# VHH binders against Profilin-1 (pfn-1): the designs that were tried, part 93

Target 1, 132 residues: Profilin-1 (pfn-1), of Caenorhabditis elegans (q9xw16)
Amino acid sequence: MSGWNAYIDTMTAAAPSIKRCAIVGAADGSVWARTEADNVFKASEEELKTFVALFNDVTQVPAKGADIEGVHYVVPRTEESLIFGKKENTGFFAVKTKSAVLIAVYEGPNEVAAQVRKAVESMQTYLNNAGY
Below, E stands for the ipSAE of ESMFold2; O stands for the ipSAE of OpenDDE; V2 stands for 0.75 times the mean of E and O plus 0.25 times the DockQ between their complexes.

## First folded at step 16 (VHH)

Design vg2 (from vf2 with S106E; framework vhh_4orz_3; at its last look DockQ between E and O 0.73; V2 from the best seeds 0.78)
Fold by ESMFold2, look of step 17:
Structure vg2 (fold): chain B 132 residues (1-132), chain A 123 residues (1-123)
Amino acid sequence: as target 1 above (132 residues)
Amino acid sequence: EVQLVESGGGLVQAGGSLRLFCAASGFTFSDYSMAWLRQAPGKRREWVALISYAGDYDYADSVKDRFTISRDNAKNTVSLQMNSLKPEDTAIYFCAAFDSFDSGDETYDYDYWGQGTQVTVSS
């Protein structure tokens, strides 16, 4: 298990609605850390490579959505380094740092989305400041 | 004043079809992603379908292949075509709007809601 697992724990503790999350390499989607055990983050190598490439131009993402773990998400909003996706009572936030993409998949009504966003953005800021 | 007004609800026999409309006014409709949600008596509101401002869409698994969401930015409407209706589709149906360009949004929740239209499927 990598030392990056502590960052996974930090995000899931900050936002209990996060059910699965991962830290992946921004260039190739390689998995640096993920939730495990009962909440394994399951995304294929092909999905993750395609997913991180969405950050090359986030303005194109709302027209086609995003796929994670074989689930299609409609993307109603993006920002320069952030993608927000929705499917039923679930959703995701993904943010890009210099070296990584943080992905958090959550469950709950839209009211919990703000907590998830804050958790991933706080980690984004921390990792960017640390040079990652 | 912002308005979302649903119409097209009613009583329909199981296996039948119904088309809901949501007319929007008071905001720049093309900047918003639009959703249909429903609430049966005593149940929590559930997501039915979402269409992004840029045209991607998806459905709850329980209605996939039976319902179709569409939007018309020239008429400021979103619609829900509901085919092969079942008694479990009985609910109040709401349209909702999400500002896709509000970079300062701290809630990440729907900004506007309609009052809902009743759909009742007999069987």
Scores: ipSAE 0.780, ipTM 0.900, lowest interface PAE 0.8, mean pLDDT 92
Fold by OpenDDE, look of step 17:
Structure vg2 (fold): chain B 132 residues (1-132), chain A 123 residues (1-123)
Amino acid sequence: as target 1 above (132 residues)
Amino acid sequence: EVQLVESGGGLVQAGGSLRLFCAASGFTFSDYSMAWLRQAPGKRREWVALISYAGDYDYADSVKDRFTISRDNAKNTVSLQMNSLKPEDTAIYFCAAFDSFDSGDETYDYDYWGQGTQVTVSS
């Protein structure tokens, strides 16, 4: 098991509503780790390349949304290193570190979103401090 | 005072059309993403459509290609054009506002709600 898989496990344990998540390279969208088995994160390399590029200017993302795993999400909120998307009873949080993008797709009512954000931001902080 | 006021609901036959409107006041409308949700008798409230403050939009699968969400920032309104209505579309339809610039909050729910408008589709 890759060391990055441990970080996937940490995020999913911290927020049970996370259904799928991935850690990808911020520069090219290459997959470093992802949920597997029954909860495989299925975004393609090309899709992830496009997705991570959204962080070049997050202010433009709400106008066009974001696609993950072939699913379009409306993006009502962004911060400098954060993109939040919504679709029905699902959504995602994506946060950017120095060298990575963490993506967590969750399922549940709006109330679960805060816990998901905390999980990915905690990992974001950890990785940033570690130089990643 | 913040207000969201829905209108345009009513009784319509299956296959018919309705256009719902939501008039907003008391807040900076252009800073908010707007959503339509609906609740049928005995069912959970469900997401119907969402349009971001910047104009991107999406729909629940059950209404895709039949419903159209749009907004007019000049008039502080969001609308829902409902075509090819089905009996299963019968519900109270709510307009809701989502602040797009408070992402640092610990909440990710809609900030404001309308009182709802009844839509009844007869077979």
Scores: ipSAE 0.891, ipTM 0.936, lowest interface PAE 0.4, mean pLDDT 94
Fold by ESMFold2-Fast, scan of step 16:
Structure vg2 (fold): chain B 132 residues (1-132), chain A 123 residues (1-123)
Amino acid sequence: as target 1 above (132 residues)
Amino acid sequence: EVQLVESGGGLVQAGGSLRLFCAASGFTFSDYSMAWLRQAPGKRREWVALISYAGDYDYADSVKDRFTISRDNAKNTVSLQMNSLKPEDTAIYFCAAFDSFDSGDETYDYDYWGQGTQVTVSS
């Protein structure tokens, strides 16, 4: 959806270390918007359905990790409505809103992660305030 | 005082094995995810393995199927079993700790680092 793609553009502009991202439905993992072309977010419908279900109890996620785009990430930290994943020189932040889950995969050293989190949390706040 | 102390490094012939240990003190070890990183001469530091506070783990592709990370919370120790060692594994190996429960951490970097232990694999 082109309307939702504006929010993808906002997040990637705010944190250039984001390589791929998506906004998906919290109930079913359906894709509302995602990065395209050279930076296409590649997760399957089955994988996304499994991923959004992790938010039913984030405290269990560090024991099993999370899979995004066929890649396994160790999850060193969760907070209410937030999952942080880490793999080598890549990582992700995922946050849940009332109706959506935002997923941002980034590349770079740990020092860039704070800006990625800030971009994703700013969008989380915006969407929650908009009723999503 | 917070300390991470590595041990078990040394000189080994190609195809051999070593087991590295990292002993932690001064913090609640079970609340931390633990990592091994290495730095070869003239190279940047690279990640080797990560184990969460809850036990999930992963490896860099270069060491997958040869190295095994494990932790012992009763002994405050993380270890790295290194099998089928290659000359390319020659590096200083560092233990690092990530606070899994500090929501105030704005960097998402490792909180504590060891001094490293030298591993040399002879050609």
Scores: ipSAE 0.765, ipTM 0.881, lowest interface PAE 0.6, mean pLDDT 90
ESMFold2 (binder alone), look of step 17: mean pLDDT 82; pTM 0.826
ESMFold2, look of step 18: ipSAE 0.779; ipTM 0.894
ESMFold2 (binder alone), look of step 18: mean pLDDT 82; pTM 0.824
OpenDDE, look of step 18: ipSAE 0.821; ipTM 0.901

Design vg33 (from vf2 with G104A; framework vhh_4orz_3; at its last look DockQ between E and O 0.78; V2 from the best seeds 0.77)
Fold by OpenDDE, look of step 17:
Structure vg33 (fold): chain B 132 residues (1-132), chain A 123 residues (1-123)
Amino acid sequence: as target 1 above (132 residues)
Amino acid sequence: EVQLVESGGGLVQAGGSLRLFCAASGFTFSDYSMAWLRQAPGKRREWVALISYAGDYDYADSVKDRFTISRDNAKNTVSLQMNSLKPEDTAIYFCAAFDSFDSADSTYDYDYWGQGTQVTVSS
């Protein structure tokens, strides 16, 4: 288990609605850590490469949406280092650090999204302070 | 005052079509993503379709390839073209507005709702 797996565990523990999550390289989408076992994060390398590139210009993402694990999400909100996607009772938060992108896919009603965002942003802050 | 007013509902036979409209007023329509939701008797309200403020869209699996969501920012309207209707599509259909700037900061819920329009599909 790499040190990055501990961060996956921290995020999933902080927000029970998170079903799958991953930490990937911001430059190329390479997977550093991900949920496994029954909740395997299944995005392909090519997909992740495309996904992390969305952060190059987040303002365009709401017009096109984002795909994760072969699922298309409508993106109703972006910030400089945040992409929020929504699909029925599911969604995702992706946040960018200095060198990584954290992706959390959640399931539940809209009210659970706040906790998910807090979890990933907390990790974002931690990693940024650590130089990542 | 914020208003969302649905129209276009009614009774239709299975296999038929309806087009729902939602007219918005009282807020900056172009800043909001718009959604259609529906609630059948005895069932939970369910997501049907969503279109972002920038025009990207998606559908519930149950209505994909049958329903089409669109918006007209010039007219402050969102529409739902419903084709190949089935009895299980019978429900009250609601138009909802989702503020991408406000809702995403806290609850991530829809900010405004219409009163709904009844859609009944007979066998």
Scores: ipSAE 0.787, ipTM 0.894, lowest interface PAE 0.5, mean pLDDT 93
Fold by ESMFold2, look of step 17:
Structure vg33 (fold): chain B 132 residues (1-132), chain A 123 residues (1-123)
Amino acid sequence: as target 1 above (132 residues)
Amino acid sequence: EVQLVESGGGLVQAGGSLRLFCAASGFTFSDYSMAWLRQAPGKRREWVALISYAGDYDYADSVKDRFTISRDNAKNTVSLQMNSLKPEDTAIYFCAAFDSFDSADSTYDYDYWGQGTQVTVSS
């Protein structure tokens, strides 16, 4: 979906600490767009299906954590439509829209996390307003 | 007043063990995810282990299988059991706290830090 690739570029430009990101279907984890080439977002279909299901009840996620790209993240905070995970000097933000989940994996110290969250939440708002 | 106080550091021979403790006061401990970080001489501070407020945990790859993080919400403590210590583990170890329920916090950084405790591992 060539139109969806522009949204990947928008998020990575808004927060340069994002190293990999994807837009996946909220119902099944199917990949609509992702970073490619040197920074390919590599998560299996099985992993993404499990991952998006975490949004069925985000309150249970901090007890279990979340896995993406074969990496386990401790989840110290969630909101109704947002999951934040940490592993070493990396982390992710994932947000759910009406039909999609946006996933951004970043590298850097904690102070870059706020920029990453802002980038994904801005896109979340945009896509929700557009009906997605 | 908020306090995080580390203890249990010291000098130990390679292959030995130490247990670090972090005593917390002045905030609702059970709402916080807790971490251990360390800073070796001449290096930047690095993440060692994190335990969420709800109990999930993980470790830096370099210490996995040797270190164990645990928390006791009744005692307001988090601990780090360090086994099979290596000279590379020599560092100041810091306890840090992250408010898991502060939805207004846009920084996403640790809210509180301890003063640190020195761990020195001799070859």
Scores: ipSAE 0.758, ipTM 0.893, lowest interface PAE 0.9, mean pLDDT 92
Fold by ESMFold2-Fast, scan of step 16:
Structure vg33 (fold): chain B 132 residues (1-132), chain A 123 residues (1-123)
Amino acid sequence: as target 1 above (132 residues)
Amino acid sequence: EVQLVESGGGLVQAGGSLRLFCAASGFTFSDYSMAWLRQAPGKRREWVALISYAGDYDYADSVKDRFTISRDNAKNTVSLQMNSLKPEDTAIYFCAAFDSFDSADSTYDYDYWGQGTQVTVSS
């Protein structure tokens, strides 16, 4: 592949309401690719390490929420490999593959959330099928 | 029949306090995340506070440090304690419920809404 940034571009093209996103290592939160420039994904190394560890037991996440880019999100729903966070007019979807965690922060009304989830889940399926 | 019924609204002077209650019936309250939203005259609805089914919570910046959301699963209620009220807090306040366990949900929107309770803050 030409690098992981092509997958970032695919997700943002599929759901224009995604403002910032990243693909990080599931084991350590290391950044493989992220949005840059005007839409730079700003999470620190420490924050991402903490965040990916949430997937060790997603059932505990709604009781404590999740922090991304220094912003606290209430997590009203989790599924086995998915965390949904909500804050005002922003939110995120994060999904885990075998080797990666995809994080997409979006802005807009609840109507756009479904499109964002579809974009992230499509990439999750693609990467799992590719062995990642 | 699913119902969310708000109470506790009224007229209060700037700097005063009110406590809003939302009584839920017709669904498994403990499976739902609960929110308060408000709509001022001539404005769109805006989010005020959210509490997950498991107890984590957050607030809009405009009400942070002044409002407190809480829930009582034994009584099927969510409440909003409003302190240091300002004229700009004048609005109809709505309770809303989000099904945290609906795996078929493709909307990511609130499933149920109350009819609202009026809060008026005089200068």
Scores: ipSAE 0.791, ipTM 0.895, lowest interface PAE 0.5, mean pLDDT 91
ESMFold2 (binder alone), look of step 17: mean pLDDT 83; pTM 0.837

Design vg80 (framework vhh_4orz_3)
Fold by ESMFold2-Fast, scan of step 16:
Structure vg80 (fold): chain B 132 residues (1-132), chain A 122 residues (1-122)
Amino acid sequence: as target 1 above (132 residues)
Amino acid sequence: EVQLVESGGGLVQAGGSLRLFCAASGFTFSDYSMAWLRQAPGKRREWVALISYAGDYDYADSVKDRFTISRDNAKNTVSLQMNSLKPEDTAIYFCAAFSFDSGDSTYDYDYWGQGTQVTVSS
C-alpha cells in the first residue's frame, strides 16, 4: 500500500531505542515503508520473504532463530503473532497483523526492550483495527 | 529453590582448553534459554554465548570459532567448551537463565549462578 511512512515515525517516536524498522507485506515481505538514510532498514527481498513465512508457525522459530539484515538472532520467545530476537546489545520485535508484519530492530541494554515491544504492539493493534 | 551452579573453571596456559558446566535446579530447565556471561576485574559484565530452549545459539565476536555452547535437557545442564584460550579470556564466568515471558519486564535474566573463575596465563 502507500502512505505508510507516518506509521514508521509514530513507532520510532514512541520508542527512541528503535534504530531501524519496517512495515512489510505479510504474504510476501514486500516493503511498504521503512526507516531511511542513516537508519535505513537493509533487509533483502529474499530475506524478508523468508522472515514473514516464519509467522506460518512461530513455534518452530526458537529452534532455528531468525535472520534480519544479514544478522542472525536467537529467538528466545514467540507468541501467536510475535517474534522476539536477541543478540548481545541488539534485538528485534516483529508482530503480524492481518496484512502486514512490523519489524523493529533496537539497540541498547535489555531494559529498553519492553518499550520497543509496547510500541510495535500498539501499532499492531491500530493497524488491525484499521483492517490491515 | 532455584539454583544455577557453575563448575569446570581453573588455571590454564594460553592455547589450552576448559569446559565449563552449569547445573540447573528448581525450575523447568527445558523452558528456559541459557547464557554465559563473563566479568574481568574492573570491567563490565559481557555476554559470551546464548542458547535458546530449543537449541539455536550465538556467540560474541571475541569468542566466535573458539567457544561452543551446548545444553542437555535430560541432565538440566548447559556447557561451554572453551578452546584456544587467551589471557584476555581471564574472567569470572556466569551462567544465566531467561524466559522473557513478560512484555512489561526489563527483559533481563531471571536467574544467575555464582560464577566460576577462569584464569589464563601466558
Scores: ipSAE 0.685, ipTM 0.833, lowest interface PAE 0.9, mean pLDDT 89

Design vg81 (framework vhh_4orz_3)
Fold by ESMFold2-Fast, scan of step 16:
Structure vg81 (fold): chain B 132 residues (1-132), chain A 122 residues (1-122)
Amino acid sequence: as target 1 above (132 residues)
Amino acid sequence: EVQLVESGGGLVQAGGSLRLFCAASGFTFSDYSMAWLRQAPGKRREWVALISYAGDYDYADSVKDRFTISRDNAKNTVSLQMNSLKPEDTAIYFCAAFDSDSGDSTYDYDYWGQGTQVTVSS
């Protein structure tokens, strides 16, 4: 629905180190909301469809990595509903809910990773409790 | 006791090659992603290369066509082959380990070596 941009704003307020983020459909990678203007989340529809399919078997992801916005990330770790990638001093966290995948790309030192992870996991909990 | 021990550093002329090794002990090496970072005098530490526990890898743009990271799980070793060395590559090179299952390692690397000096002369 039309209120989805409010969740983007909530995550970026909670972790200012998030440069770009999106909320996409878990089944098809369709964009529900994303950062806009100077912080446009630039992933293609085909890339997002491929990305959300990674949650079908997260155990295979560290062998092949993950691509977000045309950038390849090494994935050093996955959990049942979490994929995160690292590249130099930048990275992403992606979490799956019942109906959505939240993706947050951050840039900066690894010290900011804790805030980003907390922000996406808090939103994951909220959306799961709301039936999404 | 957990240890990461680097070796293979030394003095080399510009255009030369070195191979660095990192021997791991005291933890299950095959469960960890491994990285090489470097620090030149007066500069901040910078990431050089990363290899996941499952073998995917990536490099910093400054070394992408010159350095190769690899791992040997049977020997608990990660290595960095450095070709076409430049004076700008002069630094202390550190091996670091990132646990694939640890929640805390999300923030940074779990274990670090003491470093090995690489000096590239003109």
Scores: ipSAE 0.448, ipTM 0.705, lowest interface PAE 1.8, mean pLDDT 86

Design vg82 (framework vhh_4orz_3)
Fold by ESMFold2-Fast, scan of step 16:
Structure vg82 (fold): chain B 132 residues (1-132), chain A 122 residues (1-122)
Amino acid sequence: as target 1 above (132 residues)
Amino acid sequence: EVQLVESGGGLVQAGGSLRLFCAASGFTFSDYSMAWLRQAPGKRREWVALISYAGDYDYADSVKDRFTISRDNAKNTVSLQMNSLKPEDTAIYFCAAFDSFSGDSTYDYDYWGQGTQVTVSS
């Protein structure tokens, strides 16, 4: 397996609770890779452009939340290059690299969130080291 | 000692209203996101509403447009206004607290109240 979808496969293998994910351009939200078929990531171009712009000032995000795939998430926490969203038995982690934003939507109780975060942050580190 | 104490539960008829309160002590309330969850007889615990430390909020679809969550940081209280109550809303209601600044990798609720019973008759 080559190309950007190999990184999607690596993240989902590391954290099986990830249901849908994508790698998008940090500047414009253009999709580089996403889960397909039964787990297709369906965010619109307009939504992704809005979402990646949140990384311009993550400190403002907890006051307004974030929307992914038409679903509103409360954001209880942000870090320098991380946005964490929470809703019922679903949630997401999004991290920014030099050129990309990685978004992973997961399902399950909150105790699986640590595994999802670890998978996304490991990929963030790998891509930053690769110059992306 | 950390405590979350719920109040305001009781018996109401369908179509009625109740306001639940959760009084928090023993932690810096303004740093925590607060949630309401409920458990009906014979059912799993389900999430009802969440309010972040910064004031954004969301609701389960089953209660959207009927329930309103709010917080008062000066009084260390989160409340849930429940309007247009239905028999299906009958449950024990729990408040829970999530530390928004801990950096804890568990990402689960740190503290839970004892619960308050809500019974809706028809």
Scores: ipSAE 0.640, ipTM 0.804, lowest interface PAE 1.0, mean pLDDT 89

Design vg83 (framework vhh_4orz_3; also named vi2; at its last fold request DockQ between E and O 0.97; V2 from the best seeds 0.88)
Fold by ESMFold2, fold request of step 19:
Structure vg83 (fold): chain B 132 residues (1-132), chain A 122 residues (1-122)
Amino acid sequence: as target 1 above (132 residues)
Amino acid sequence: EVQLVESGGGLVQAGGSLRLFCAASGFTFSDYSMAWLRQAPGKRREWVALISYAGDYDYADSVKDRFTISRDNAKNTVSLQMNSLKPEDTAIYFCAAFDSFDSGDTYDYDYWGQGTQVTVSS
């Protein structure tokens, strides 16, 4: 959806370590917007459907991890509406809004993770307040 | 009070094996995700393996299929079995602990061991 692309730009501008991100429907993982061009967010429909379903019970996620873009991430921490995953010098934050899941894949040392989380949670708050 | 004590490092011939251990004390081990990192001379510290508090794990691509991370919550230990060692694996190996239930905004490791030297000769 064209109207959602501005939110992608907002998140990537707020945290430069974000290399790819997407906004997907919370119910089915359908892609509403994603980074494109040289940094295309590539995940299959099946992968995204499985991924958003993790939010149905985040307490199960640390035992099994999470897969996105064909990469397995160990999930050392979750919160009610947030999943944090790590793989080498990369990671992701995913947060759930009323209607969507925001996914940001970043690169960098652990020090950059707080900035990524803040960028994604700021958007989460904005979308929730707007009814999404 | 917190301590991570590493052992098992040493000198080994290429193709050989070593098993590293990290004994933890002073915190609730089962609430922590545990990692092994390594640093070779002149290089940045790099992630080797991570095991979540609930048991999922993964490895850096460079060591996948050769290294195995495991944890024993009854003994408060994490270990790293290293097989088919290469000279490129030469480094100081560090055990690190990540509080999986901390609600703060920190995402760095909370505790580190002092490291154990692994030297792989060709």
Scores: ipSAE 0.788, ipTM 0.901, lowest interface PAE 0.7, mean pLDDT 92
Fold by OpenDDE, fold request of step 19:
Structure vg83 (fold): chain B 132 residues (1-132), chain A 122 residues (1-122)
Amino acid sequence: as target 1 above (132 residues)
Amino acid sequence: EVQLVESGGGLVQAGGSLRLFCAASGFTFSDYSMAWLRQAPGKRREWVALISYAGDYDYADSVKDRFTISRDNAKNTVSLQMNSLKPEDTAIYFCAAFDSFDSGDTYDYDYWGQGTQVTVSS
């Protein structure tokens, strides 16, 4: 698990707008790693279990949104392995790897979103290549 | 030609109600998530409400339980019912459209209305 923490640090450091990240099991929402300390990622495993299940059919997610850390996000866009949520000046990107879901919660204007996506997708690619 | 045209703004007393409308044309409305934003004098533009192309919606905490966003794809309109208005709701209200099916890296709104003034007097 210590190795997964390094990936959290990598994603969090990728952009100042990224506040919290999590790496969870795609099958069950189990937490592999998450941001700790001051910007702790607070989602429960029960919530995450529900969240990762959204990837079973991402096309349905915009109709119902997504909940993370007790906060409801409208999901205006999805792709095959990506869910984008928005709430005021915050949002999240979630991407699915072979065995994991990566979540990055960010704060800032819409202009920062592209950088957040890039950070998460970079990690997605890395983990996929590593077999995860 | 793409157009978003807001209407329904005006002067209202505190506690009153207004209903804003945004009429869209020139693009496939059903493919867009629609938002209302507002900008008060001397303040930053702030997010008010968003409704996805599929109908899920949410609000800024400051307007929750007072404002209601809705859309009518048959008429290419998005509305904002504003109840229990407060002086701090005074602002120019903008309708904005987000392309929900863009494959690019654009996460800003693609289209904006000209805005409609809402003034709430004490």
Scores: ipSAE 0.922, ipTM 0.958, lowest interface PAE 0.4, mean pLDDT 96
Fold by ESMFold2-Fast, scan of step 16:
Structure vg83 (fold): chain B 132 residues (1-132), chain A 122 residues (1-122)
Amino acid sequence: as target 1 above (132 residues)
Amino acid sequence: EVQLVESGGGLVQAGGSLRLFCAASGFTFSDYSMAWLRQAPGKRREWVALISYAGDYDYADSVKDRFTISRDNAKNTVSLQMNSLKPEDTAIYFCAAFDSFDSGDTYDYDYWGQGTQVTVSS
């Protein structure tokens, strides 16, 4: 977990609309880093195990949605390594790398979603290039 | 021509029910997520319900357990069953669509209907 918080800080600086985020292991959902204090990412270990398993077949996700921090999100579509969800004024983007899943929960109108996605995808590229 | 046409609105007493319909034409309905929004006099538009192209759905807290959204891809329709209506539900109800495959990371509504008036008397 040491040092991984720097990547959290990088994403939140790039997209201030990110309210909470985490970097978790792709195989088991183990938390490597997450936002803390007033922005603590509250997902349980069991919820994260279930969530990362969605990347085994993303095509099934829009029919069922996804749960993060006990909140159900409708998933309008998926891409091979990307799941995103929407609920009223909130949403999330989650991307899978070789070894990790990055999850960012944001608040605000749909106009801020593009900035959040770019921040998460930039970090995805960086970590993949670093061998993670 | 792309069209979303709402119907089913009307005047009903508190505790009553209405079913709204939205008929879509001019685009590939099965690729779109559909939503219902409402606007009460003097207020901003409020999201009510959402259904993905694949059938998962969600509701605003104010209508949860009272309203049910559904879609019929064969008929290019989305419907909203409204039960236990309250005076606070009085609003113009709008159907909206966004392309689930083209929305990418920003799903603004691509198409809107003109709305159907729902009035709930006390």
Scores: ipSAE 0.421, ipTM 0.679, lowest interface PAE 1.9, mean pLDDT 85
ESMFold2, look of step 18: ipSAE 0.779; ipTM 0.896
ESMFold2 (binder alone), look of step 18: mean pLDDT 83; pTM 0.831
OpenDDE, look of step 18: ipSAE 0.882; ipTM 0.933
ESMFold2, fold request of step 19: ipSAE 0.772, 0.753; ipTM 0.896, 0.892
ESMFold2 (binder alone), fold request of step 19: mean pLDDT 83, 83, 83; pTM 0.836, 0.836, 0.830
OpenDDE, fold request of step 19: ipSAE 0.919, 0.918; ipTM 0.956, 0.955

